# VH-VL binders against p78833: the designs that were tried, part 36

Target 1, 198 residues: p78833
Amino acid sequence: MSFPASTHVYIAKIIGKKGEGDKILDLLSKVNEHVLKSEPFTKTYYFARDAKNPDYIFGLELYDSKEVLENSHKTSNPFLAFANYLTSTHAPLAEPLQLLNFKVVDGHLDKDNLGPDAKDYVLYTEYTGDSATLKQQLTVNPKADTSLIIHSLDDPSLYAVVTRYSKSGIEPGPAEISGATSVSQQVIYSGVGFLNRP
Below, E stands for the ipSAE of ESMFold2; O stands for the ipSAE of OpenDDE; V2 stands for 0.75 times the mean of E and O plus 0.25 times the DockQ between their complexes.

## First folded at step 17 (VH-VL; framework fv_patritumab)

Design i6 (at its last look DockQ between E and O 0.86; V2 from the best seeds 0.85)
Fold by ESMFold2, look of step 17:
Structure i6 (fold): chain C 198 residues (1-198), chain A 118 residues (1-118), chain B 113 residues (1-113)
Amino acid sequence: as target 1 above (198 residues)
Amino acid sequence: QVQLQQWGAGLLKPSETLSLTCAVYGGSFSDYFWSWIRQPPGKGLEWIGEIYHSGYTYYNPSLQSRVTISVETSKNQFSLKLSSVTAADTAVYYCARERYDWGYLDYWGRGTLVTVSS
Amino acid sequence: DIEMTQSPDSLAVSLGERATINCRSSQSVLYSSNNKNYLAWYQQNPGQPPKLLIYWASTRESGVPDRFSGSGSGTDFTLTISSLQAEDVAVYYCQQYYTYPWTFGQGTKVEIK
């Protein structure tokens, strides 16, 4: 599947306080219902829990453009309800919500269309370094079911990779890139969302 | 109404660096990508590249080794530098607004003729 | 790169008559997932910068007269001026915005016969 250049990737880092993960995902499941029904421009809407802390929620979202993310998705009633909960006096977050903007460099989301599974090994890695070096050295892993390379609109020195394997076994860690630093996070599909529209 | 005003030196010698600036008035600077396009006299249009207010850039591969596009967000301005010019770089240069991040160009500057003498 | 080829290179049309300009892309610019063609048309009057006429192959930009229409899908596109007026004497360009780099057709000059 080829992506138009306008395709926009949104990475959500939602650091919930102890015990908040289930409520955050419940609200996101309501947004997902709206996305499936009313947002054909939302091509991926995938949420997972951090492997070490189930109250930390990771989101991978793809839109036809940043314009529809901002003007259509983020203005929807279910999204506003979710966003209002996160900023409410209940204060469910341990850290401020991070919503990160990226463009697709290369890759694929669900090569064999098998859908996300809680047994998937999923790794999100951020790389910081020289942009030309990162663009040259980061390559798609054709054996992975997800191998997505993205470049930050917020910080041109930042690239990220999402890698997913649907089968059990030892999974390789992040690629080492000369002159770059990396930070990785393993996540587990939450049961909320999709990789390819059904 | 959005307006783009552009300026820069119009006469260069071979091997010099072309430098143009575009200022944006009457609209958001941060919501849109900003492009440079050139048109040799009597010829068609060639897209040079684009920039986002954060400094994110994409360049036409045909020019990428010589092109730098930069942004001065505090002034709502973006600039083009094209190094090592030759007569083949003689053209009218336009700045333009891309409609958000979709790729088509809805507002254009008036153009700056840049001539590279032999 | 997606190459854009226009035909004809120039045409002469009598005032009030229909002008038709074709544009062909070397690859499809239709994104099947949203059913949109990433194709725009521009008008360039003599001595002026280009002006956006049509995007998504068939959507007129605000302020563009309804005598301008776009059609086609995939790799073959058409700009039609239903009743040519004197102010429509210009060069017309198609542009794809599906993949980088953005590329334009070579242009079609429209003249009064």
Scores: ipSAE 0.772, ipTM 0.910, lowest interface PAE 1.4, mean pLDDT 93
Fold by OpenDDE, look of step 17:
Structure i6 (fold): chain C 198 residues (1-198), chain A 118 residues (1-118), chain B 113 residues (1-113)
Amino acid sequence: as target 1 above (198 residues)
Amino acid sequence: QVQLQQWGAGLLKPSETLSLTCAVYGGSFSDYFWSWIRQPPGKGLEWIGEIYHSGYTYYNPSLQSRVTISVETSKNQFSLKLSSVTAADTAVYYCARERYDWGYLDYWGRGTLVTVSS
Amino acid sequence: DIEMTQSPDSLAVSLGERATINCRSSQSVLYSSNNKNYLAWYQQNPGQPPKLLIYWASTRESGVPDRFSGSGSGTDFTLTISSLQAEDVAVYYCQQYYTYPWTFGQGTKVEIK
């Protein structure tokens, strides 16, 4: 198995102010350094930019459990510094953070350990509908370097799929699921973070 | 300290639906996963499924078609329903707390014997 | 599913002597990323629910006596009672929580010889 059952998936959506994307990524880079050095419980700490809006930052984070996210990562000084700076009352760099909690349903992440690259095609799709239906219809793509199906802990009607092809020239499209609505976001690796620990 | 109290009918006929409820006292309900486990008389333990305060569930595939776990967060309660029971479902049923979302169980209810007989 | 197999099914040990229970998983429950074994041990007295003794294969739960210890890694694990006491007469279970569904060993009954 790629992950223990306890694995917690954290999706961060950061809507930065116009032109502030680089600053946000610089701050995240500092947090990433801490994660690499001091947070072995962080399996994935991957940040990408929206393909259409460079100030829209997408974060994919995997932790050994929700406990370590809440009691370790989110209590770390680097994280707190980042959060405070990002949402400063004097000069906020972004809108309020959207932080989503998921569990892994099925799939794999960077199965060939190629690492992230800006040339990767990465698609994040959210599905909303009947939970049983979504669970039944969503399937892992074995040809993709990353094919991760996740189920929301916040909203049982919400699933998401992360699909990545590494430098293959294949652009993933969202699977059509009957009875569900979907919203997709194409993202580009920002240079900050990792899919698997180096 | 955390305490789990459980209740429900202990005698069923075949084809009926088992229904149990577990109430949580003395701790956070929203921070942890909650499980149901059963133990046939003189036998081992079988994990049935889990639920989170949001309604997120995961069921043992062996029972998935017959199991429904629900939650009433306002009461710090979660419930188990098992449909189409047979004699094979005779067991002591336990509710338990998972340590956050790790999967090991640190607090247990006292158990409820459910007997299925004609 | 990961199958958990305990040995022996029953064990009779004299008071003050060492009791050893083995547990084997059909696949490894060691996570390479954090080097943790997703394995727990429980004690169950008659008419009582199981009680958590050990998690992460070797970490004692709060309040558990020092005579209880867990060891092993990967697929083979051991629960040891260094000096059996009268109150230790019970059935012991191992559990993996690495992969859904969580599964338990069939149990080992520990008695006084």
Scores: ipSAE 0.912, ipTM 0.948, lowest interface PAE 0.4, mean pLDDT 95
ESMFold2 (binder alone), look of step 17: mean pLDDT 94; pTM 0.962

Design i7 (at its last fold request DockQ between E and O 0.78; V2 from the best seeds 0.85)
Fold by ESMFold2, look of step 18:
Structure i7 (fold): chain C 198 residues (1-198), chain A 118 residues (1-118), chain B 113 residues (1-113)
Amino acid sequence: as target 1 above (198 residues)
Amino acid sequence: QVQLQQWGAGLLKPSETLSLTCAVYGGSFSDYFWSWIRQPPGKGLEWIGEIYDSGYTDYNPSLQSRVTISVETSKNQFSLKLSSVTAADTAVYYCARERYDWGYLDYWGRGTLVTVSS
Amino acid sequence: DIEMTQSPDSLAVSLGERATINCRSSQSVLYSSNNKNYLAWYQQNPGQPPKLLIYWASTRESGVPDRFSGSGSGTDFTLTISSLQAEDVAVYYCQQYYTYPWTFGQGTKVEIK
């Protein structure tokens, strides 16, 4: 396995009110600067906009462990400033934050180290069903630039897959898995963050 | 300081189900993985599996078809069930705390000898 | 599975002398991205549970005497007891925590000569 078992994946769904996406991303860009300078334990810190609503922000984050996410990243000053904005009396969110904890099952993030691009096709799919069946049937696509399979730490029935294609015209839908339900979200790289540390 | 106390039946017949419980005192139950490890008499250590307080588990493939680890978060307890035991399952069984989710084990129970008659 | 092999299976060392225990993994336990070795050492006195001595290959757990040290990287690791004391008579185990399942070496018994 290319990832140690301790690797922790964090999916953030930040549902901004109309017009709030730019400010949310501006604050995240400041967190990203701190991550690059001071957080070698943060291996991925990638933010995108929902393809249908630019004020909905999607985050994909990888840490060496859940411990460093909770005790080092979330206690940093730039993160606290960002979190304070989200919970301020300005009330920039249309819905409560969704912060999802996962462990890596298998996969890769930026196969050829090309970096993320706004022209990438990126699909995030959640699968709910029997855990053993999902683990068996979800497979890595070696041709994708990102193909990451993750299993929820908080809900054993929940798996997710992140796929990314950097080449134009490749837009495969989610895999169909027997006995499971799925929900997919296409996202567009925002210009904030990275997949592999530079 | 963290203390792990474990209990369960120590003598089983073949085909019965091994059942052990571990209670955690003097520390947080959340944010840590909790492991079961066994040691046959005079032999080395075998990791059985682990559980997070949410119910997330991972098991040694060698035992996966017979093992269930569960958690009772309101009591700060986790348990081991190993079905269809044979003499090969005779061992001292330990519960242990994993340091957060890193994988190494910093606090151990005192062990429970489980003997399966041949 | 990552197999962990220790050598020797047992050794006898005079009080105050150096004891050296080797551990080899079948695959690297070094994560190049953070430059850490996912390897721990445990001491088990007779009739007792294992006790954590070393993690990250070379970091001593709190309360462990300075005479215990760990070294090595990748696939080859060493636990050294610089001046053996009577209370150090035990079986020592290495453990990898890079990938599931967690696996231990078969153990090395240390005795006073």
Scores: ipSAE 0.835, ipTM 0.922, lowest interface PAE 0.8, mean pLDDT 94
Fold by OpenDDE, fold request of step 20:
Structure i7 (fold): chain C 198 residues (1-198), chain A 118 residues (1-118), chain B 113 residues (1-113)
Amino acid sequence: as target 1 above (198 residues)
Amino acid sequence: QVQLQQWGAGLLKPSETLSLTCAVYGGSFSDYFWSWIRQPPGKGLEWIGEIYDSGYTDYNPSLQSRVTISVETSKNQFSLKLSSVTAADTAVYYCARERYDWGYLDYWGRGTLVTVSS
Amino acid sequence: DIEMTQSPDSLAVSLGERATINCRSSQSVLYSSNNKNYLAWYQQNPGQPPKLLIYWASTRESGVPDRFSGSGSGTDFTLTISSLQAEDVAVYYCQQYYTYPWTFGQGTKVEIK
């Protein structure tokens, strides 16, 4: 099954100050409860910790469109509470919040419907380079439970790939694309969120 | 309230480059995808491509090698260039707004007839 | 590409009678996750751009008369004009927006019998 073209991928990079990760995830958990209950247009709402920094929260979100993200999800009370915390006088962030918009190029997500697990190997890789080249050379890995190629709506020269191997012990590195710069991040499921609707 | 005004040269010779511009009035430019569609005389509709305010584009594969869509956000304008035109490119060209990023088109320009002839 | 095929190519209907236009997609445009059909209908009058009538296969755009209705799911869709009016004489197009590139049916010309 292919994603509709309107599918919107939202990548959140939330770098909290030391010790803030748990609070951030607690708030996101509340948002997740709302998403499950009230946002059928949200296909994926998945949060993980950076493998090296427990206060670095990575979010993978898939919506039916950017419209529902902006006009529904981001207007919900739990989300607003979360957003308000991040911008509060408490100043929980160590780095500026990064919210990245993508469209799906190709791929699949949690194809076996196994659900997220902390034992999963999950790699997020960003590629910067010639758009046509990246679009052509980035390929879906059919052996991976999740292999999602996405193209940035914010920066046309930016692509990303989300790869997940479900508790397999396989830890492949990111694909190298000639002429492109890549940055990878391994993330570990935090216990907050879902890949597919439960 | 949203209005699309389009303009450009309507007569071209083969091998020339088609150039059209669409200006958006009465609405937000940054919230929507913007498309170009063409219709040969007496024929159906062909989607050419789309652009977002960031410059993100997606083209119809049938035209991708010859099409460039660009945006000038400061003017709420986006443009179409189609290179190496032939008689087959003779059509009424429409700019249109997609409803957000859903893909269906809710507002259209009046169209610009572009005729390619020797 | 998803191919869209309309039938018939032309239709003549008496005033006040029902007009039925069919649209078939070469593959399903139904997204199982949200149960939405990524299908739109347009009306085009001569010398005018297309006008959006219906989206999500069955939702009427604002200002569209009630006599217009869309139905169907998956690969087979229907536009129905319950009681044809003189102003309904036009060419009608279906469009899928499930996957790039957007594709349209070849059009159905509706005339008064």
Scores: ipSAE 0.938, ipTM 0.965, lowest interface PAE 0.4, mean pLDDT 96
ESMFold2, look of step 17: ipSAE 0.832; ipTM 0.921
ESMFold2 (binder alone), look of step 17: mean pLDDT 94; pTM 0.959
OpenDDE, look of step 17: ipSAE 0.900; ipTM 0.943
ESMFold2 (binder alone), look of step 18: mean pLDDT 94; pTM 0.959
OpenDDE, look of step 18: ipSAE 0.909; ipTM 0.949
ESMFold2, look of step 19: ipSAE 0.813; ipTM 0.919
ESMFold2 (binder alone), look of step 19: mean pLDDT 94; pTM 0.958
OpenDDE, look of step 19: ipSAE 0.914; ipTM 0.948
ESMFold2, fold request of step 20: ipSAE 0.779, 0.814, 0.809; ipTM 0.907, 0.910, 0.907
ESMFold2 (binder alone), fold request of step 20: mean pLDDT 94, 94, 94; pTM 0.959, 0.959, 0.958
OpenDDE, fold request of step 20: ipSAE 0.937, 0.936; ipTM 0.966, 0.965

Design i8 (at its last look DockQ between E and O 0.86; V2 from the best seeds 0.84)
Fold by OpenDDE, look of step 17:
Structure i8 (fold): chain C 198 residues (1-198), chain A 118 residues (1-118), chain B 113 residues (1-113)
Amino acid sequence: as target 1 above (198 residues)
Amino acid sequence: QVQLQQWGAGLLKPSETLSLTCAVYGGSFSDYFWSWIRQPPGKGLEWIGEIYHSGYTDYNPSLQSRVTISVETSKNQFSLKLSSVTAADTAVYYCARERYDWGYLDYWGRGTLVTVSS
Amino acid sequence: DIEMTQSPDSLAVSLGERATINCRSSQSVLYSSNNKNYLAWYQQNPGQPPKLLIYWASTRESGVPDRFSGSGSGTDFTLTISSLQAEDVAVYYCQQYYIYPWTFGQGTKVEIK
């Protein structure tokens, strides 16, 4: 595995109000600047738009641990500012955030260190079912630039897979897992964030 | 300060199931991972597995087929079950707290000797 | 699994003298992204559970005397007791927490010569 076991995966689902996607990304860009400069414990800070809804923002974040997420990143001024803007009582930019916590089961983020691109095909799939079954059946795709299998800390019956083909026309569908249900989301890199630190 | 108290049967026959419970006092239960470790007499330490308050678990592959770790969050307790025990499972079993989710263990129970004999 | 190997298995040192314990991992436990070594040291007295001494290879746990120090990086690590005291007679273990499963060295017994 390319990550320490303590690596914490944070999935952020931001459902912006209609037309607010760009504004949200601008705010996230400011946070990203801080992350690059001041948060070496942040391995990945990657944001993409839903392929169907540009105001739906998907975030993939990897931290050295959940502890540093909770006690460092979430306590940073840029993050707090972002959160305040996003959820302002006077003019909220988005619906309540969905923030999901995962551990890495297996996989890699950027095999050839090419970095993210808007032309990448990126698929996020959530699987719900028997934990042992999912763990056994979900496998890393060695041909993908990103193939990350993660297990939810919030719901042990929930797994997710991130698959990315860099600047490619390959559009793989989600693997069908017997005994599990799945929901997939295709996302497009927004230009904000990184998979690996530059 | 955090204290871990553990209990369970210390004498088993082969093929029986080991069952231990650990109770956590004096600290947050939901902020940390909790582990079981064992130590055969006169030997080193073997990590068995860990659990989070949500029920998330990771097990040592060497024991995965026989190990079940469970949690009762309302009581700040977590338990270990090891099925089909043999003499090789004779050991002092420790519950311990991982510092958050890092993986090193900062607080330990006093240990429970479990002897498997016919 | 990452195999942890300590050396020596036992060590006899005179009071007030330096004790040195080595620990080698079968693969690196250094994470390049944060330059941290996922390595801990424990002290275990007879009939007692292990006690955390060092984490991140070189950071002392609170309450640990300064005569204990950890050093090393990658695959080779060292626990040093600068001046052995009577209460330091124990078995010492290294542990990696880089990847699952957590694994420990076989232990080093430190005795007074």
Scores: ipSAE 0.900, ipTM 0.945, lowest interface PAE 0.4, mean pLDDT 95
Fold by ESMFold2, look of step 17:
Structure i8 (fold): chain C 198 residues (1-198), chain A 118 residues (1-118), chain B 113 residues (1-113)
Amino acid sequence: as target 1 above (198 residues)
Amino acid sequence: QVQLQQWGAGLLKPSETLSLTCAVYGGSFSDYFWSWIRQPPGKGLEWIGEIYHSGYTDYNPSLQSRVTISVETSKNQFSLKLSSVTAADTAVYYCARERYDWGYLDYWGRGTLVTVSS
Amino acid sequence: DIEMTQSPDSLAVSLGERATINCRSSQSVLYSSNNKNYLAWYQQNPGQPPKLLIYWASTRESGVPDRFSGSGSGTDFTLTISSLQAEDVAVYYCQQYYIYPWTFGQGTKVEIK
């Protein structure tokens, strides 16, 4: 199954202060309820905690286009309530919110429709280097339950890969790409969100 | 109302580089993808490629070894370069706006005829 | 690449009569996940750039007369002009925007009989 070229991937990095992770996820669960009911254009809405710090929240979101992300998702009341909390005088974030825009290069989200699980091994890796080299050398892993290769709209030298294994015990690290650097983050499904619409 | 104004040299010799510029008026430059399309005389349309204001591009594989699309965001402009031209590159070249990132083209420039002498 | 093939290459239609143009894609342009066909139609009058008429196979662009309609799904699409007017003398193109590269049909020339 392929993605239309218009598909938009949004990576959220939400670095909460100590003790804020549960509240951030509670608000995101309310946004997720709205997404399931009212946003057929939202194809993935997946939230996880950083494996080392449970107050750092990672989001993987797929939309039919950047247009619907900006003009429909971000204008919804549950999203605005969530966004207002993050920018409130309570100041729940330890660092400014990071929101990254990507297009899909290749891959799959949940090829056997197993759904996300807290026992999944999930790795998010960013690669920086020559774009043509990265495009040629980053390849889909057909054995992974998630293997998604994405290319940044914000920075053409940046690629990323999301890899997930749900039943194998496999914990691969990043691919070695000549002339490129990489940064990886292991995350654990939070119980909030989905990979494929149910 | 969005308007696209395009310009560049209309007569080239073989092996030269085609260079065209498109300026965007009356709308957001940063919310949309921007395309180049060409049409040889009496023939159909060929999509050349597109660019986002960040410099993100995608090109028609048939041309990608010779094509570069670039942006000058401070001027709301994007440009086409096509290297090593031959008579087969003779065409009317259009710039166009893609509706956000959806892929269809809702505003077009007037076109620039580029002729490559033999 | 998805190849787009139009038929006929040309047709002549009397003023006020119906014109029908077909477009076939080599692969489906229907995304089942959102039930949308990633197909557009353009009109190109003599000496003019193309103009968007229809997107999502059947949605008319703002300002396009209601005599223009699009239909079809998957791989087979139709543009219909219900009552041909003099200003409709043009070449018509279909375009897919499902996957890169964007590709157009070869065009259908519509003339007054």
Scores: ipSAE 0.781, ipTM 0.912, lowest interface PAE 1.2, mean pLDDT 94
ESMFold2 (binder alone), look of step 17: mean pLDDT 94; pTM 0.960

Design i9 (at its last look DockQ between E and O 0.76; V2 from the best seeds 0.76)
Fold by ESMFold2, look of step 17:
Structure i9 (fold): chain C 198 residues (1-198), chain A 118 residues (1-118), chain B 113 residues (1-113)
Amino acid sequence: as target 1 above (198 residues)
Amino acid sequence: QVQLQQWGAGLLKPSETLSLTCAVYGGSFSDYFWSWIRQPPGKGLEWIGEIYHSGYTDYNPSLQSRVTISVETSKNQFSLKLSSVTAADTAVYYCARERYDWGYLDYWGRGTLVTVSS
Amino acid sequence: DIEMTQSPDSLAVSLGERATINCRSSQSVLYSSHNKNYLAWYQQNPGQPPKLLIYWASTRESGVPDRFSGSGSGTDFTLTISSLQAEDVAVYYCQQYYTYPWTFGQGTKVEIK
């Protein structure tokens, strides 16, 4: 389950105002349709709702490289329509859009090719601490359906982990890392997007 | 078209620190990874490491304990430091542009011969 | 690390004849999702830095003559010079860029026989 070193991971945190989650996901569904039809370079395009607030949208996106994200995905008409809505005078966001750039450290996205499901237990955890310590101590869980370790291109102290279990009853919390702080977010698959291309 | 100009001290004694700088002209600095590669005289090529304009680095494990690559983004420059040199570090050192983040190297500097006395 | 092994270490070829250089990787450099091989070839003329010839195993860099071609997949790759010219006297290197660290073959010296 190796990833080429060029693989680019993009985490989107879209904090919608009350009632905006459905419209945000509707626009992302149109982008996803374009991704499936026209973007073979987009390997993962997965959107979920925050477990506590359905108007907060979490995105996990994988591209063959940052080049194709910037020069091909972000220039498509459906993406531009989505981006224009987010910056429109209707002001649908409660907080500024966060788009985070990462490289893959290790892991896998959909081990048994089961596809995402709203019943999956999905946890996204950010760790801040010493980079060498985090790289050494964060480990892939081979039993998880998703276990992805990523390292920020923009902040050397920031790592993140995406963990997903499709089988009921498996809900582990984040790993404890000595000397690091962590923030976790449980998310629920929205029905928009994919982990592996179908 | 992109040009890479490199400089630094070419003669070192054992235990000194190698220090080289590469300046980038005629292109984007922010869209690409930037690499250092070395070639001992008459020998093959060894990748040393790379850097992104944000300061993100990756190093060859064989050298990582002694290597620091850094950027000065305001000057479109990146630098190599290799500590505790020995005669085995004698080589021509190249800076090079990685094509975006793909991993292959499409523009190379002219090289700097660094000699470490016995 | 992915180890890259070239063969032969050197070859002599008459002007206008075909030169063939082989490169083998210790692990596959093919990303099967779209059949891309993360393999490049470089030419290094005497006294010069390396110059990119081919990437993705078979795609020629702009300005490279069409007598240069690359082929192969997975772990086994070939650089072919269909009609050797005097300016093609150089050392040729393959390189993988599938995983860190980037690694090169040991080089193949091409000379005129």
Scores: ipSAE 0.665, ipTM 0.883, lowest interface PAE 1.9, mean pLDDT 93
Fold by OpenDDE, look of step 17:
Structure i9 (fold): chain C 198 residues (1-198), chain A 118 residues (1-118), chain B 113 residues (1-113)
Amino acid sequence: as target 1 above (198 residues)
Amino acid sequence: QVQLQQWGAGLLKPSETLSLTCAVYGGSFSDYFWSWIRQPPGKGLEWIGEIYHSGYTDYNPSLQSRVTISVETSKNQFSLKLSSVTAADTAVYYCARERYDWGYLDYWGRGTLVTVSS
Amino acid sequence: DIEMTQSPDSLAVSLGERATINCRSSQSVLYSSHNKNYLAWYQQNPGQPPKLLIYWASTRESGVPDRFSGSGSGTDFTLTISSLQAEDVAVYYCQQYYTYPWTFGQGTKVEIK
């Protein structure tokens, strides 16, 4: 298995002010440096920009557990500094952060360990519906470099799928699940972060 | 300190539904996963499933088709239902707290013996 | 499922002597990213629920006497009672929490010789 069952998936949606995307990513880069150096419990710290809005930042984070997220990462000075910059301490660069908590249902992040690239096709899809139905119908795509199925801890009716094709022109749409609604977001690797630790 | 109190019917007939409830005292309910574990007389332990305060659940595949774990956050309680019981379901059932979301169990209820007999 | 197998099924040890219980997992429960083994040990007295003794294979739970120790990595683990006391008579279980579902060893009954 790629991950322990305790693995916690953290999805960060950062809606930056117009033109502030680069600044946000610069700040995240500093946090990433700290994560690499000091947070071995962080498996994935991956940030991408929305394909349509470069100021909309998508974050995929995997931690050994929610406990280490809450009591270690979120209490770190670099994270706190970052959060302050985005919200109240300094001139706000973004709207209030949307932070979502998930568990891994199934999947893999980088089967060939190629690392992230801006040329990757990356799709994030959220599914809402009956939990049992979604769990049964959502399946891992073995051909994708990343195929991660996650289930929300915040809303049991919410699942999400991250699909990535490395440096590929393949742009498959999200799987249609009977009885569920879906919303998809195409994102582009920003150059900040990692899927697996280098 | 954290204390788990559990209750429910201890005698069932085959095909009936087992129903147990666990109440949590002295600690945060929303910060932890909560599990049900059973132990047949003189045998080992079997993990049944877990629940989070949001209603998120994971079940043992061996029991998934018959198990429902639910939560009532306002009361700091979570419950177990096991349908279509047979003699094989005779066991002491425990509720327990997982330490955060790691998966090992640090606090346990006293257990409830459930006997299935015709 | 990860199968957990303990050995022996029962163990009789004289007071003050060392008791050794082994636990084997059918696959590794070591997570290399942070070098931790997702393995716990429990003590169960008659008529009582299990009590957590060890987690992360070798970390003692608070209040657990230092005569209890856990060791091992990957697939092979050991619970050691360095000097058996009368109150240590119980059934001991190992548990993996690496992969769902959580699974336990079949238990080892420790008795006084």
Scores: ipSAE 0.846, ipTM 0.933, lowest interface PAE 0.5, mean pLDDT 95
ESMFold2 (binder alone), look of step 17: mean pLDDT 94; pTM 0.959

